# VH-VL binders against q9h9l3, part 43

Target 1, 176 residues: q9h9l3
Amino acid sequence: PRKMVAIDCEMVGTGPKGHVSSLARCSIVNYNGDVLYDEYILPPCHIVDYRTRWSGIRKQHMVNATPFKIARGQILKILTGKIVVGHAIHNDFKALQYFHPKSLTRDTSHIPPLNRKADCPENATMSLKHLTKKLLNRDIQVGKSGHSSVEDAQATMELYKLVEVEWEEHLARNPP

## First folded at step 19 (VH-VL)

Design y106
Fold by OpenDDE, fold request of step 20:
Structure y106 (fold): chain C 176 residues (1-176), chain A 123 residues (1-123), chain B 111 residues (1-111)
Amino acid sequence: as target 1 above (176 residues)
Amino acid sequence: QVQLVQSGAEVKKPGASVKVSCKASGYTFTSYFMHWVRQAPGQGLEWVGWINPYTGLEFYAQKFRGRVTMTRDTSISTAYMELSRLRSDDTAVYYCARSGTYYYDSGPRFDPWGRGTLVTVSS
Amino acid sequence: QAVLTQPPSVSGAPGQRVTISCTGSSSDIGLGYEVHWYQQLPGTAPKLLIYENSNRPSGVPDRFSGSKSGTSASLAITGLQAEDEADYYCQSYDSSLEGWVFGGGTQLTVL
């Protein structure tokens, strides 16, 4: 069986008005929550909005940040061949300009059994914060210092583990 | 309608450089990736590289690294591919082709394609 | 030369069923990367025929179908018509090459 990892990325704003999301931090954890990767990343474009309130990214974090292309290579090396778990993971992969196989992707924002377990509509898109609180009784993304991608990745993995057996069986019967 | 209009045929000597253009219309140029694929006469398709028109970030096939340069001018929704140190085996029709940024926006499939630009390298 | 392997040619009579194989490796199709198919009519640019293994774009007849299993993909054409005479290419992504790859192409002749 393939190994499983969870990923979470923080984005900053680029473009004329900072409306484009660019990768600025990426965290990857293994099945047990151990950190495999956690780096600040220098976007290929000028940062207009650090979005610090949400991203936790500050200007000083970019001083020694890993250039995007280098970071991308490091990240893809870790992800290749793995089942990758994430929340709204399309944002992470889009920022990475990478197309991970759909059959090896698990998006906790689109797992009906997970929502059902949390007493949410199965087809609704729930936040990671909400699901984590409801199912793990844990508060994440607290305060004004911004998100922790490591914490979010760990929470994502733990959430998935709650429905792993059921969902993997479902996917086996209904390949994406 | 979405279309990609490429520059005209080129004839070059070995050692020279060629720059092919691809003007996009009918969609937001910076919201999709642009790929370049070539096809030698009577041969198959060969991926050359791709560029993110928004950031200008490019990735090339290993075979072409060091000789190919992909750029874009967002003001006129045009992508460029420059190939240097040309040799006879670079003779081919060069295509530009669009792809999405993720699966929800057409994904990595190439659609549409330009009509191609014939580049002939001969002594 | 091509990373993905296709038969150089296939043929069939009108109304028949033909299949074009696309064999990859453990670093491309075998890793789960999606396969796309393109049709190239003589003297024209390639056209998307099948995307993400088995999906047909609008305008593509349902007599065209795609499938994928293991390290291989397949394009099937039923009710073969004269207009189907063309070259067909499969495409995927190779992690070891860090880029997209094509099959060598298959020339389909309608007898």
Scores: ipSAE 0.937, ipTM 0.961, lowest interface PAE 0.5, mean pLDDT 96
Fold by ESMFold2, last read:
Structure y106 (fold): chain C 176 residues (1-176), chain A 123 residues (1-123), chain B 111 residues (1-111)
Amino acid sequence: as target 1 above (176 residues)
Amino acid sequence: QVQLVQSGAEVKKPGASVKVSCKASGYTFTSYFMHWVRQAPGQGLEWVGWINPYTGLEFYAQKFRGRVTMTRDTSISTAYMELSRLRSDDTAVYYCARSGTYYYDSGPRFDPWGRGTLVTVSS
Amino acid sequence: QAVLTQPPSVSGAPGQRVTISCTGSSSDIGLGYEVHWYQQLPGTAPKLLIYENSNRPSGVPDRFSGSKSGTSASLAITGLQAEDEADYYCQSYDSSLEGWVFGGGTQLTVL
């Protein structure tokens, strides 16, 4: 069986009006929630909007941040060959400028059994915060100081574990 | 009407450099990746590398590292590939090709392709 | 030497079915990376034919289909027509080479 990791990224705004999302932090945890990677990352373009209320990223974090190209290489080495779990995960892959195999990708924002457990409509896109509160009785992303990508990656893995057996069987019968 | 228009054929001597251009139209140039692929006469396709026109960052196939430089000019929506220290076995048609940046919008597929630029290296 | 292996040629009569194989390794197709197919008519640039294993872009008829299993992929063409005479290339991503890779190409001859 393939090894499994969870990823979460924090983005800042670059480009016109700060509308382009660029990677500024990435955290990866293993199945048990142990941190395998957690780095601040310097985007290759000028930061227009740190988005600090949500990203937790401030100018001070960028002073010694790992340049994007180097960080991308480190991250991809960890992800290669693994099942990667995330929440709205294709936004993370877009920020990494990378396409992970569909068959190795798990998106907790698009798992109908997980929504059913949370008493949510099967096809609704629920926030990580909402699902974590409802199903794990935990509060994440609290306050106005921004999200913790470590905390979010750990929560994402725990959410996936709630439906892992059912969903892996579903995917085996219905390959993406 | 997405189009990639490439510069004209070139004849070079061994040891020289060549710079091929690829002008994009009909889409937002900085929102998609640009790849370069070559095809020697009677041979198959060989990936040379890619550039992100938004950031200017580039990634090259190992075979070409140290000889290839990919750049772009966003003001005229144009990508460039420069190959230095040319050899006769660099004779090929050089294509540019666009790919997406997001799985739900275009994804990693190469579409469209330019018509190619023939580069002939002979002594 | 192409990273992905294709037969050099395949042939069929009009109306018949042909298949073109594409065999990779554990660092590309075998690691789960999707396969794309391109058609190159004589004297022209390659054109996208199949993407992400089995999807057809607009304008590609349903007689073209793709599949993937293990370290291999296959392009099938049914109802073969004279205009299908072309070179066909498979493509995937290879993690060990850190880049895109193509098959060596298959020349399809319509008899």
Scores: ipSAE 0.833, ipTM 0.922, lowest interface PAE 0.9, mean pLDDT 93
Fold by ESMFold2, fold request of step 20:
Structure y106 (fold): chain C 176 residues (1-176), chain A 123 residues (1-123), chain B 111 residues (1-111)
Amino acid sequence: as target 1 above (176 residues)
Amino acid sequence: QVQLVQSGAEVKKPGASVKVSCKASGYTFTSYFMHWVRQAPGQGLEWVGWINPYTGLEFYAQKFRGRVTMTRDTSISTAYMELSRLRSDDTAVYYCARSGTYYYDSGPRFDPWGRGTLVTVSS
Amino acid sequence: QAVLTQPPSVSGAPGQRVTISCTGSSSDIGLGYEVHWYQQLPGTAPKLLIYENSNRPSGVPDRFSGSKSGTSASLAITGLQAEDEADYYCQSYDSSLEGWVFGGGTQLTVL
């Protein structure tokens, strides 16, 4: 069986009016929730909007942040060959400028059995915070200081475990 | 309506450099990756590298590192590939090709391709 | 030295089915990276034919289909027509080379 990791990223605003999302933090955990990677990352473009209320990123975090190209290389070495779990994970891969194989990608924002366990419509896009509270009885993203990507990656892995057997079997029968 | 228009054919001597251009139209240039692929006469396709036009960051195939430079000018939606210290085996048609940055918008596929720029290196 | 292995040529009569194989390694197709196919008519640029293993862009006839299994992919052409005579390339991503890789190309001849 392939090894599995979970990823979560925090973005800042770059480009005109800060509308482009650029990677500023990435956290990766293994199946047991142990942290494999957690770095602040300096985007290659000027930061226009730190988006601190949601990202938790402040100017001081960028002072010693790893340059994007170096961080991307480190992250891709960890992800290669693994099943990668995330929440709205397509945004994380876009920010990494990387296409992980669809067959090795698991997105907890789009797993109907997971929504069903949370008594939510199967096709609804549910927030990580909501699913984590309902299914794990845990509060994440507490306060207005921004999200913790470590906390979010750990929660994402635990959510996937709730449906792992069912969903892996579904994907084996219905390859993406 | 997406189009990639490449610069005209070039004839160069060994040891020279060549810079090929690829002008994009019909889409937001900085929202998609640009790749360069070459094809020697009668041969297959060989990936040279790519650039993210938004950031200007480039990634080259190992074979070309140290000889290739990919750049862009976002004000005219144009990508460039410069190959230095040319040899006769660099004779090829050089294509630019667009790929998406996002599975839900174009994905990793190369579409469209430019018509190619023939670069001939001869003594 | 093509990274992905394709037969150099295949042929078929009009109306027949032909397949073109594309064999990769444990660092590309075998790691799960998707396969894309391109058609190149003589003297022209490659054109996208199949993407992400089995998807057809609009305008590509449904007699073209793709599949992937293990370390290999296959392009199938049914109802072979004279205008299908072209070179065909498979493409994937290779993690060891950290880049896109192509097959050596397959020249399809319609008899």
Scores: ipSAE 0.810, ipTM 0.915, lowest interface PAE 1.2, mean pLDDT 93
Fold by OpenDDE, fold request of step 23:
Structure y106 (fold): chain C 176 residues (1-176), chain A 123 residues (1-123), chain B 111 residues (1-111)
Amino acid sequence: as target 1 above (176 residues)
Amino acid sequence: QVQLVQSGAEVKKPGASVKVSCKASGYTFTSYFMHWVRQAPGQGLEWVGWINPYTGLEFYAQKFRGRVTMTRDTSISTAYMELSRLRSDDTAVYYCARSGTYYYDSGPRFDPWGRGTLVTVSS
Amino acid sequence: QAVLTQPPSVSGAPGQRVTISCTGSSSDIGLGYEVHWYQQLPGTAPKLLIYENSNRPSGVPDRFSGSKSGTSASLAITGLQAEDEADYYCQSYDSSLEGWVFGGGTQLTVL
C-alpha cells in the first residue's frame, strides 16, 4: 500500500481586513507520527492578522520564515504520491495552491465512520479537538499559546488509523 | 455571465516582446486562478503558466521560465502575459483560462476560456 | 512533444461509438492526478467537456463520458453526431514538470 502522511497548516490573515487565509506554518508527519516537515512560512502578502490565539503564529516567527514558493516546493516533494491525511484538508491544499489527487486524499472531518465512533452525527463536521478528546482521550489546542500544527497532524493521523481499514474499503468500493 | 476578453492580435519581430491582456468579468477576479495556454498553428495545446490574481504569485512551465512574466491589475480585473525574446516558433494563439482554487470550487479544470489572441512573430 | 499521448485522429459514422485514449506516465495520470477533456471546434477556443475523469459540466450531453485507469484515460462518444467533429484534448498534472500538461490532441472526423 501507498505510504501515508498527515498534514496540518496554520494560517494568518491577509488582505485589507485580514479575511484571506495565507499559509504561515506547515507540519507533516509520517504514519508513526514522526515529524517529516515543520516550518514557518512567509506569505507572499502583507500579514494584517496573525490570528495568534488560533494559529499560534507571532510576528517573530516570520523573521526567518521560509518563503512561500520555496516551502511549497519542499512540501509538495513530500506529499507527491502519498496518501495525505488531514482535517478539513481542503483549507491546507487551497493555501498551498495545490491539487492533490482526490483519490489520495483523506479528510478526517468528512469520514462518517469516524463520527459514528465518536457518537457524533455521521453527516456533521466535527472539530479535530473534539474528535481527539472523544476518541483518543487527549486534549489538544489548549492554553493561550495557540495551536501546534505538529500535534494536530499527529492527532489527525491517529484518528484516521482508527477507521483506516473500514474507510479504505469503502473508498475502494466508492472511488471519488 | 463569466467572460474572459482578450486583447487583439499582435505582430512582432524576432527578439521583441509581446504583452497580451485578459479582462475578466462576471465573477470575483481574485478568487480564481488564471492560466495561459498557447496553440501554434495546426498544433496542440501547451500550458504556459498560471497566476494567483490575489497575491500575484505565478508559476511557469519550465520551458518558459526566464522568458515569460505573468501579472495582473486587480483594479480592472485584468491578467497579463508578457513573452520576451520572441522567436518564430512563438507564433501561436494565446488563451487565458480560469480555474478554481480547489476541487470544491471549480477545481483545476480550465473553464471558461478566452477567445484567444494571435501572436505572429516574423522577420 | 506532448507529455500525454493521444491518437492523432479517429473517425466514425453517425450514431457510432468512438473512443479517444490518453496515455500518461507514473508522474502524471499514474500518480492519480485527475484528467480533464476539452473539445475544440474548428476556429474556436477549447471548451471543457469532461472534468475530474468522468464528470460532465452542465450543457454537455451524456453521450460524452470519461474514464481513468492506471496511467491512462479514455473519452467515449456514443451516438456520434456531425457536430462532434472537432479536436479533443486531455489534460492532467505532471509532478515532475510541476505543471499542467496536455495530450497531443485527437482530430475526430464524422464520416
Scores: ipSAE 0.938, ipTM 0.962, lowest interface PAE 0.5, mean pLDDT 96

Design y106
Fold by OpenDDE, fold request of step 20:
Parts: sequence; C-alpha cells; structure tokens
Structure y106 (fold): chain C 176 residues (1-176), chain A 123 residues (1-123), chain B 111 residues (1-111)
Amino acid sequence: as target 1 above (176 residues)
Amino acid sequence: QVQLVQSGAEVKKPGASVKVSCKASGYTFTSYFMHWVRQAPGQGLEWVGWINPYTGLEFYAQKFRGRVTMTRDTSISTAYMELSRLRSDDTAVYYCARSGTYYYDSGPRFDPWGRGTLVTVSS
Amino acid sequence: QAVLTQPPSVSGAPGQRVTISCTGSSSDIGLGYEVHWYQQLPGTAPKLLIYENSNRPSGVPDRFSGSKSGTSASLAITGLQAEDEADYYCQSYDSSLEGWVFGGGTQLTVL
C-alpha cells in the first residue's frame, strides 16, 4: 500500500486587494503524525495581507522563508506517489500549483462518512476545527494567534484514520 | 469566446533569439496557467514550459532551461516565450495553450490552444 | 526525449472501432497522474479530446472514449469517420521531469 501523508498550508493574501491566496507555510505529517515538513514559504509576489489572525503568518516569518519555487520542489518530492490527506486540500494544491492525482487525494472536507460520524450532514462542508472537536474531542485553532499548520495536518490525519477503511473501500469501488 | 492569438511566423539565424507572443482573450488571463508546446515539422508535441500569469512564476522543461524565458504582460493579457541561442532543431511550430489552476477550474488539460507560430531557424 | 509511447499509426475503415494506446512509466501514468488526449487535424493546432482519463469536453462526440489502467491509457474511437483522420496525442505529468509529457503521437488513417 502507498504511504499516506497529511498536508496543511497557511496562506497569505496577495494581489491588488489581497484576495489571492498564496502559500506562506506548509506542513506535512506522516501517518503517525510525525512532522516531515514544516517551512515558512516566501510567495513569489508581494504580500498584501498576512491574514495573521487565521494564518499565524507574520512579516518576520518571511525573513528567512524558503522561496516558493524551492519549497514547492521540496514539498512535491514528499508528496509524489503518496496518498495525500488534507482538509479542503484543493486550496493547498492550488497554492502549490500542483496537480496531485485525484486517485491519491483525500479531502476530509468532502468525506460523507466523516460528517456522518460527526452527526453532520453528509453533504455539508464542515470545518476542520468542528470535526476535530466533535470526533477527537480536541480543540484546534484556538486563540487569535493564528493556526498551526502542523496541528491542523495532524488533526486531519487523525480524522481520516477514523474513516480510512470505509472510505478507501468506497474509493476502490468508485474511483474518482 | 476564449482565444489565444499568437504572433506571426519568424525566421531566424542560428544563435539568434526569438520571442513569440500569445494574447489571451475571453477569460481572466491571470486565473489560468499558460503553457508553451512546440512541434517540429513532422514530429510530435513537446512541452516547453508553463507560466503563472498572476505571479509570473515559470517552470521550464529541463531541455530548455537556460535558453527559454517565459514572461507575461497582464495589462494586455499577453504571454511571451523567448528562446535564445537558436539552433536548427529549434525549428518548430510553437503553441501557447491554457490550463486551469486546479481540477475544479479546468485542470491540467490544455484548452484552448493558439494556432501556433512557426519559427524557422536556418543559415 | 522521454515521451509516452504510442503506436506511430493506426488505421480503420469507416464505422470501425480503433484504439490508440498510450504507455507510460512509473513516474507518470503509473503514479496516477491523469491522462489527456488531443486531436490534431492536418495543418491545425491540437484540440482537447479527452481530459482526466475519460471525460469528454463539450462538442466531442461520444464516439471518443478514454480509459486508464496501470501505466497505460487508451483512446477508443467507435464509428470511425473520415473526419477522424488526424494525429492523436496523449499527455500526462512526469514527476521525474517535473513537467508535462506527450506521447509520440499516433496517425490515424481512415481507409
């Protein structure tokens, strides 16, 4: 079986109004929650909004941040060939300008059995924070200091583990 | 409608440079990636590289690194590909082609394509 | 150059079914990357024919179908028509090359 990793990225706002999400931090953990990658990343364009309250990214984090192109290469090397688990993972991959195979992608924001387990509508998009609290009885993304992408990636992996067997079987019968 | 209009045919000497343009219309230029693909006479398609028109970040095929430069002018929704130190085997039709930024857009499929720009390198 | 492997040519009579194979490797199709197909009519630019293994864009007739398995993909054309005479290219992503790759192309002749 393929190795599985979970990814979570923090984005900053770029573009004229800061509405474009650009990668500023990426964390990758293995199946056990061990950190494989955790780096601040320097976007290729000017940061307009650090979105610190949510992203946890501050200007000081960009001083020694890994240039995007380099970071992308590092990240892709880790992800290549692996089942990648993430929450709303399309945002992460888009920010990476990368098209991970659909068949190897797991988005915990779109797993009906996970929502069902959390007593949520199966077709609803629930937040990572909510699912984590409901299913893991753990509080993440607390405070106003911003998110921890490591924490979020770990939570994402733990959530997926709850439905891994069922979902993998489902995907086997219904390839994306 | 979505259109990619490319610059006209070029004739160059070996060692020279050529810059091909691709003007996009009918969609938000910065919301899609732009690829360049070439096709030598009677040969297949060869991917040259791509650029994110929003950021200007580009990635090139290894074969062309050091000789190719992809740029864009967002004000006129135009992408450029410049190939330097031209050789006879660079003679080809060069295409620009659009792709999405992720699967929910249009994904990594190339659509549409420009009509191509013939670049002839000959002594 | 590393390209996906296609037969250089295939032929069929009108109304027949033809298939074009696209064989990749463990670093492209074999890694699960999606395969796309393009049709290039004589003297024209390529046109998207199939995307993400088996999806048809608007305007592409259902005579065209795509599939993928393992390290290979296949384009099938049923009810072959004269206008189908063209070159066909498969495309995927190669992680080792960090870029997109094309097949060598297949010239389809309608007899």
Scores: ipSAE 0.938, ipTM 0.962, lowest interface PAE 0.5, mean pLDDT 96
Fold by ESMFold2, last read:
Structure y106 (fold): chain C 176 residues (1-176), chain A 123 residues (1-123), chain B 111 residues (1-111)
Amino acid sequence: as target 1 above (176 residues)
Amino acid sequence: QVQLVQSGAEVKKPGASVKVSCKASGYTFTSYFMHWVRQAPGQGLEWVGWINPYTGLEFYAQKFRGRVTMTRDTSISTAYMELSRLRSDDTAVYYCARSGTYYYDSGPRFDPWGRGTLVTVSS
Amino acid sequence: QAVLTQPPSVSGAPGQRVTISCTGSSSDIGLGYEVHWYQQLPGTAPKLLIYENSNRPSGVPDRFSGSKSGTSASLAITGLQAEDEADYYCQSYDSSLEGWVFGGGTQLTVL
């Protein structure tokens, strides 16, 4: 079986009116929740909107941040060959400019058994905050200082573990 | 609707450089990746590299690092590939091809392709 | 010397079924990277035929199909027609080369 990791990314706004999401932090944890990677990343484009209330990114974080191309190489080296778990994970891969194999991708925002455990509609796209509160009895993304990508990646892995056996069997029967 | 129009054939001597253009229309140029692929006479397809037109960042196949430069001009929706220190074995048709940036919008597939630009390197 | 291995040629009579294999390695298809197929008619640019293993773009007839298993992929063409005579290339991503890779191509002859 392949090793499993969880990823979470924080984005800032670049481009016209700051509407383009560009990677500014990435955290990766292993199956046990240990941090494998956690770096601030300098986008290759001018930052228009730090989105600090959600991203937690401030100008000082960019001073010593790893340039995007270098950080991307480091991150992809960790992800290669692994099952990668995330929440709305397509946004993370888009920000990395990388196509991880669909067969190795797990998205906690689109797992019907997970929604069912949370007494939510199976087709609903539920937030990480809501699922974590309902299923793990934890408050994440607390306050106005932005999200912790380490905390979010750890929560995502814990959520996936609740449905891992059922969902892995489902995917084996129904390859993407 | 989506179209990639490439520059015309080139004849070059060994040691020279060539710059091929690829003009995009029918889509938002900065929202998709641009790839370059070559095909030597009677041979298969070989990936040269890609550029993200939004950022201007490029990634090259190892074989071409140090000899290839990919650029773009977003004001005219045009991508460029320049190959330097040409050799006779660089004779090929050079294609541009578009790919998406994530699975929910076109994904990694190459679609469409330009018609190709023949570059001939001979004495 | 292509990264992905395809037979150099295959042939079939009109109406028959042919398959074209594409064999990769543990660093590309074997790692789970999807396979795409392109058709190249004589004197033309490649055209997308199958993407992400088995999906058909709009306008490609349903007699073209793709599959993937282990380190290999296969393109099947049923109801073979004269217009199918072309070169066919498989493509994937290779993590050790850090880039996109193609098969050597298969020339399909309709007898």
Scores: ipSAE 0.832, ipTM 0.923, lowest interface PAE 1.0, mean pLDDT 93
Fold by OpenDDE, last read:
Structure y106 (fold): chain C 176 residues (1-176), chain A 123 residues (1-123), chain B 111 residues (1-111)
Amino acid sequence: as target 1 above (176 residues)
Amino acid sequence: QVQLVQSGAEVKKPGASVKVSCKASGYTFTSYFMHWVRQAPGQGLEWVGWINPYTGLEFYAQKFRGRVTMTRDTSISTAYMELSRLRSDDTAVYYCARSGTYYYDSGPRFDPWGRGTLVTVSS
Amino acid sequence: QAVLTQPPSVSGAPGQRVTISCTGSSSDIGLGYEVHWYQQLPGTAPKLLIYENSNRPSGVPDRFSGSKSGTSASLAITGLQAEDEADYYCQSYDSSLEGWVFGGGTQLTVL
């Protein structure tokens, strides 16, 4: 059995119109919710839109931010060999320019039993905020100050724990 | 049609540098990664490194670090690989190859490949 | 020098089934990273044959199949044809090397 971690990343907008999502913060927690990694990250290209109301990222956070390439190395070292849990996790891995094995990836936005437990359509894509409220009776991403990637990663892990046994058995019978 | 057109064959002396180009067409150049792979005569494939054309960030195989430089010109959808301090054992066909950025957009498979550029290093 | 190990050569008669193995380690295939296969005809560039362990891209006949288990992968060719004579390479990712790696290649001869 492999160790399990949860990841959540905050993105800023880059490119000519700020439509490209670039990694600006990454948080990783262990199975118990302990923070293993939480760093602001400096994108390799100019930031056009901080998306602060959602990302929580401000210009001041980039002053001493870890350069992307260095941060990537640190993050990959933590993730390697682990079962990685995330919500819409493809966005995080894409931003990291990393291909984590599918067999070791768990996306809480695509787990039908989790949606069923929340009385949602199994094939629907529900937000982390909604699932957390429904299943954990907890409010996340509250206010206008932006998201907390640590809080989101912790919530993601707790959600997965609710369906871990069932889903792991499913994956064992139906490997990706 | 997606195509990768590479520059012509090169003949270099030991100690010199060579810069191979790879012009992409038929797709958005900055939306895919570009890899470089070489093959010595009668030998297998060897991964050299890759570059993100959007950001310009590159990652090299340990063997080539300090000697290889990958760049790109987005205005003409062209990737470049420069290898310096050439040795005879650098003689090979050098390929550029495209890959996706995640599993849902082609993933880490290399497709398509350029036709290759022969680089000969000899005294 | 190749990180992934392949037999240097395999052979078969037309119509037969042949398999090419690709053996990795706990830092690549054994870690769960996907395996891809390429076909290289004489004097040509490699061509994608199988991606993500067992998927065929458009244009690749169903005679070609891939599988992965543990630290190894396998390419199977059924109904062997003369045109299948080529070199075959497996590819994966190695976390310890922080990069993609290839097998040494296998030369397939159709008898």
Scores: ipSAE 0.937, ipTM 0.961, lowest interface PAE 0.5, mean pLDDT 96
Fold by ESMFold2, fold request of step 20:
Structure y106 (fold): chain C 176 residues (1-176), chain A 123 residues (1-123), chain B 111 residues (1-111)
Amino acid sequence: as target 1 above (176 residues)
Amino acid sequence: QVQLVQSGAEVKKPGASVKVSCKASGYTFTSYFMHWVRQAPGQGLEWVGWINPYTGLEFYAQKFRGRVTMTRDTSISTAYMELSRLRSDDTAVYYCARSGTYYYDSGPRFDPWGRGTLVTVSS
Amino acid sequence: QAVLTQPPSVSGAPGQRVTISCTGSSSDIGLGYEVHWYQQLPGTAPKLLIYENSNRPSGVPDRFSGSKSGTSASLAITGLQAEDEADYYCQSYDSSLEGWVFGGGTQLTVL
């Protein structure tokens, strides 16, 4: 079987009125939750809204941040050939400007068996915070100082492990 | 409705440069990637590179690094490809093609394509 | 030399089924990257025919189908018609080249 990693990204607002989401932090963990990558990333466009309440990104973090093009190269080297787990992971890949194979992508926001374990509607898009509280008895994203992408990536991997056997078998029979 | 209109044919001498344009209409120019692909006479398709029109960042195929420059002007929804130090084997039709930025909206597929710009390099 | 390998030509009579193969490597199709197919009629730009292995865009008849297995992909055309006479290209992403790659093209002749 292919090796598995989990990813989570934090975005800031660029473009008119800060409506465009641009990558400002990326964290990648392995199957055991060990951190493989965790960097602040400097977007190539002017930051209009740091979105700090959710992103945890402040102007100071951008001073020594890795430029986007360099960071993207580093991240893609880690992701290539691996099963990548994330929550609403399409947003992470969009921010990376990268198309990871669908057959190697796992999105904890769209796994019916996971929702079922959480006593949530199978077709609902559930937040990472809610699933983590219900299934792992842990509070993440606490307070208003922003999310930790390391914490979120680790939680995402733990959630996936709860349904890994069932979901991998489902995907083998029903390729995306 | 979605359209890519390319500049007209060019005839160049070896050593010169050429700049091909691709004007987009019918969609939000900065929300999709723009690729450049060339096709020498009687030959297949060859990817040259792409630009993200929102950021202006470009990524080139290894073969063209150092000779190609991709740019854009978002005020007129136009992408450009410039190829320098032209050789006779750069004679080709140069296409622009749009791709999406994530799987939920168009994905990585190239659609639509421009009609192509013939660049002829001869002495 | 094209990164993805296609037969240079295939032919079939009207009404027949033909297939066009597309063989990649462990750094592209074999690594899981999806395959797209384009039709190029003589003197025209390529047109999207199949995307993400097996999906048809609006307006492409169901006589065209795509599949992928291992390091290879296949385009099948059933009920061949004269207007299917064209060049066909497969496309994928290659991680070692860090870019999009095409097959060498297959000329389909309808006899």
Scores: ipSAE 0.845, ipTM 0.927, lowest interface PAE 0.9, mean pLDDT 94

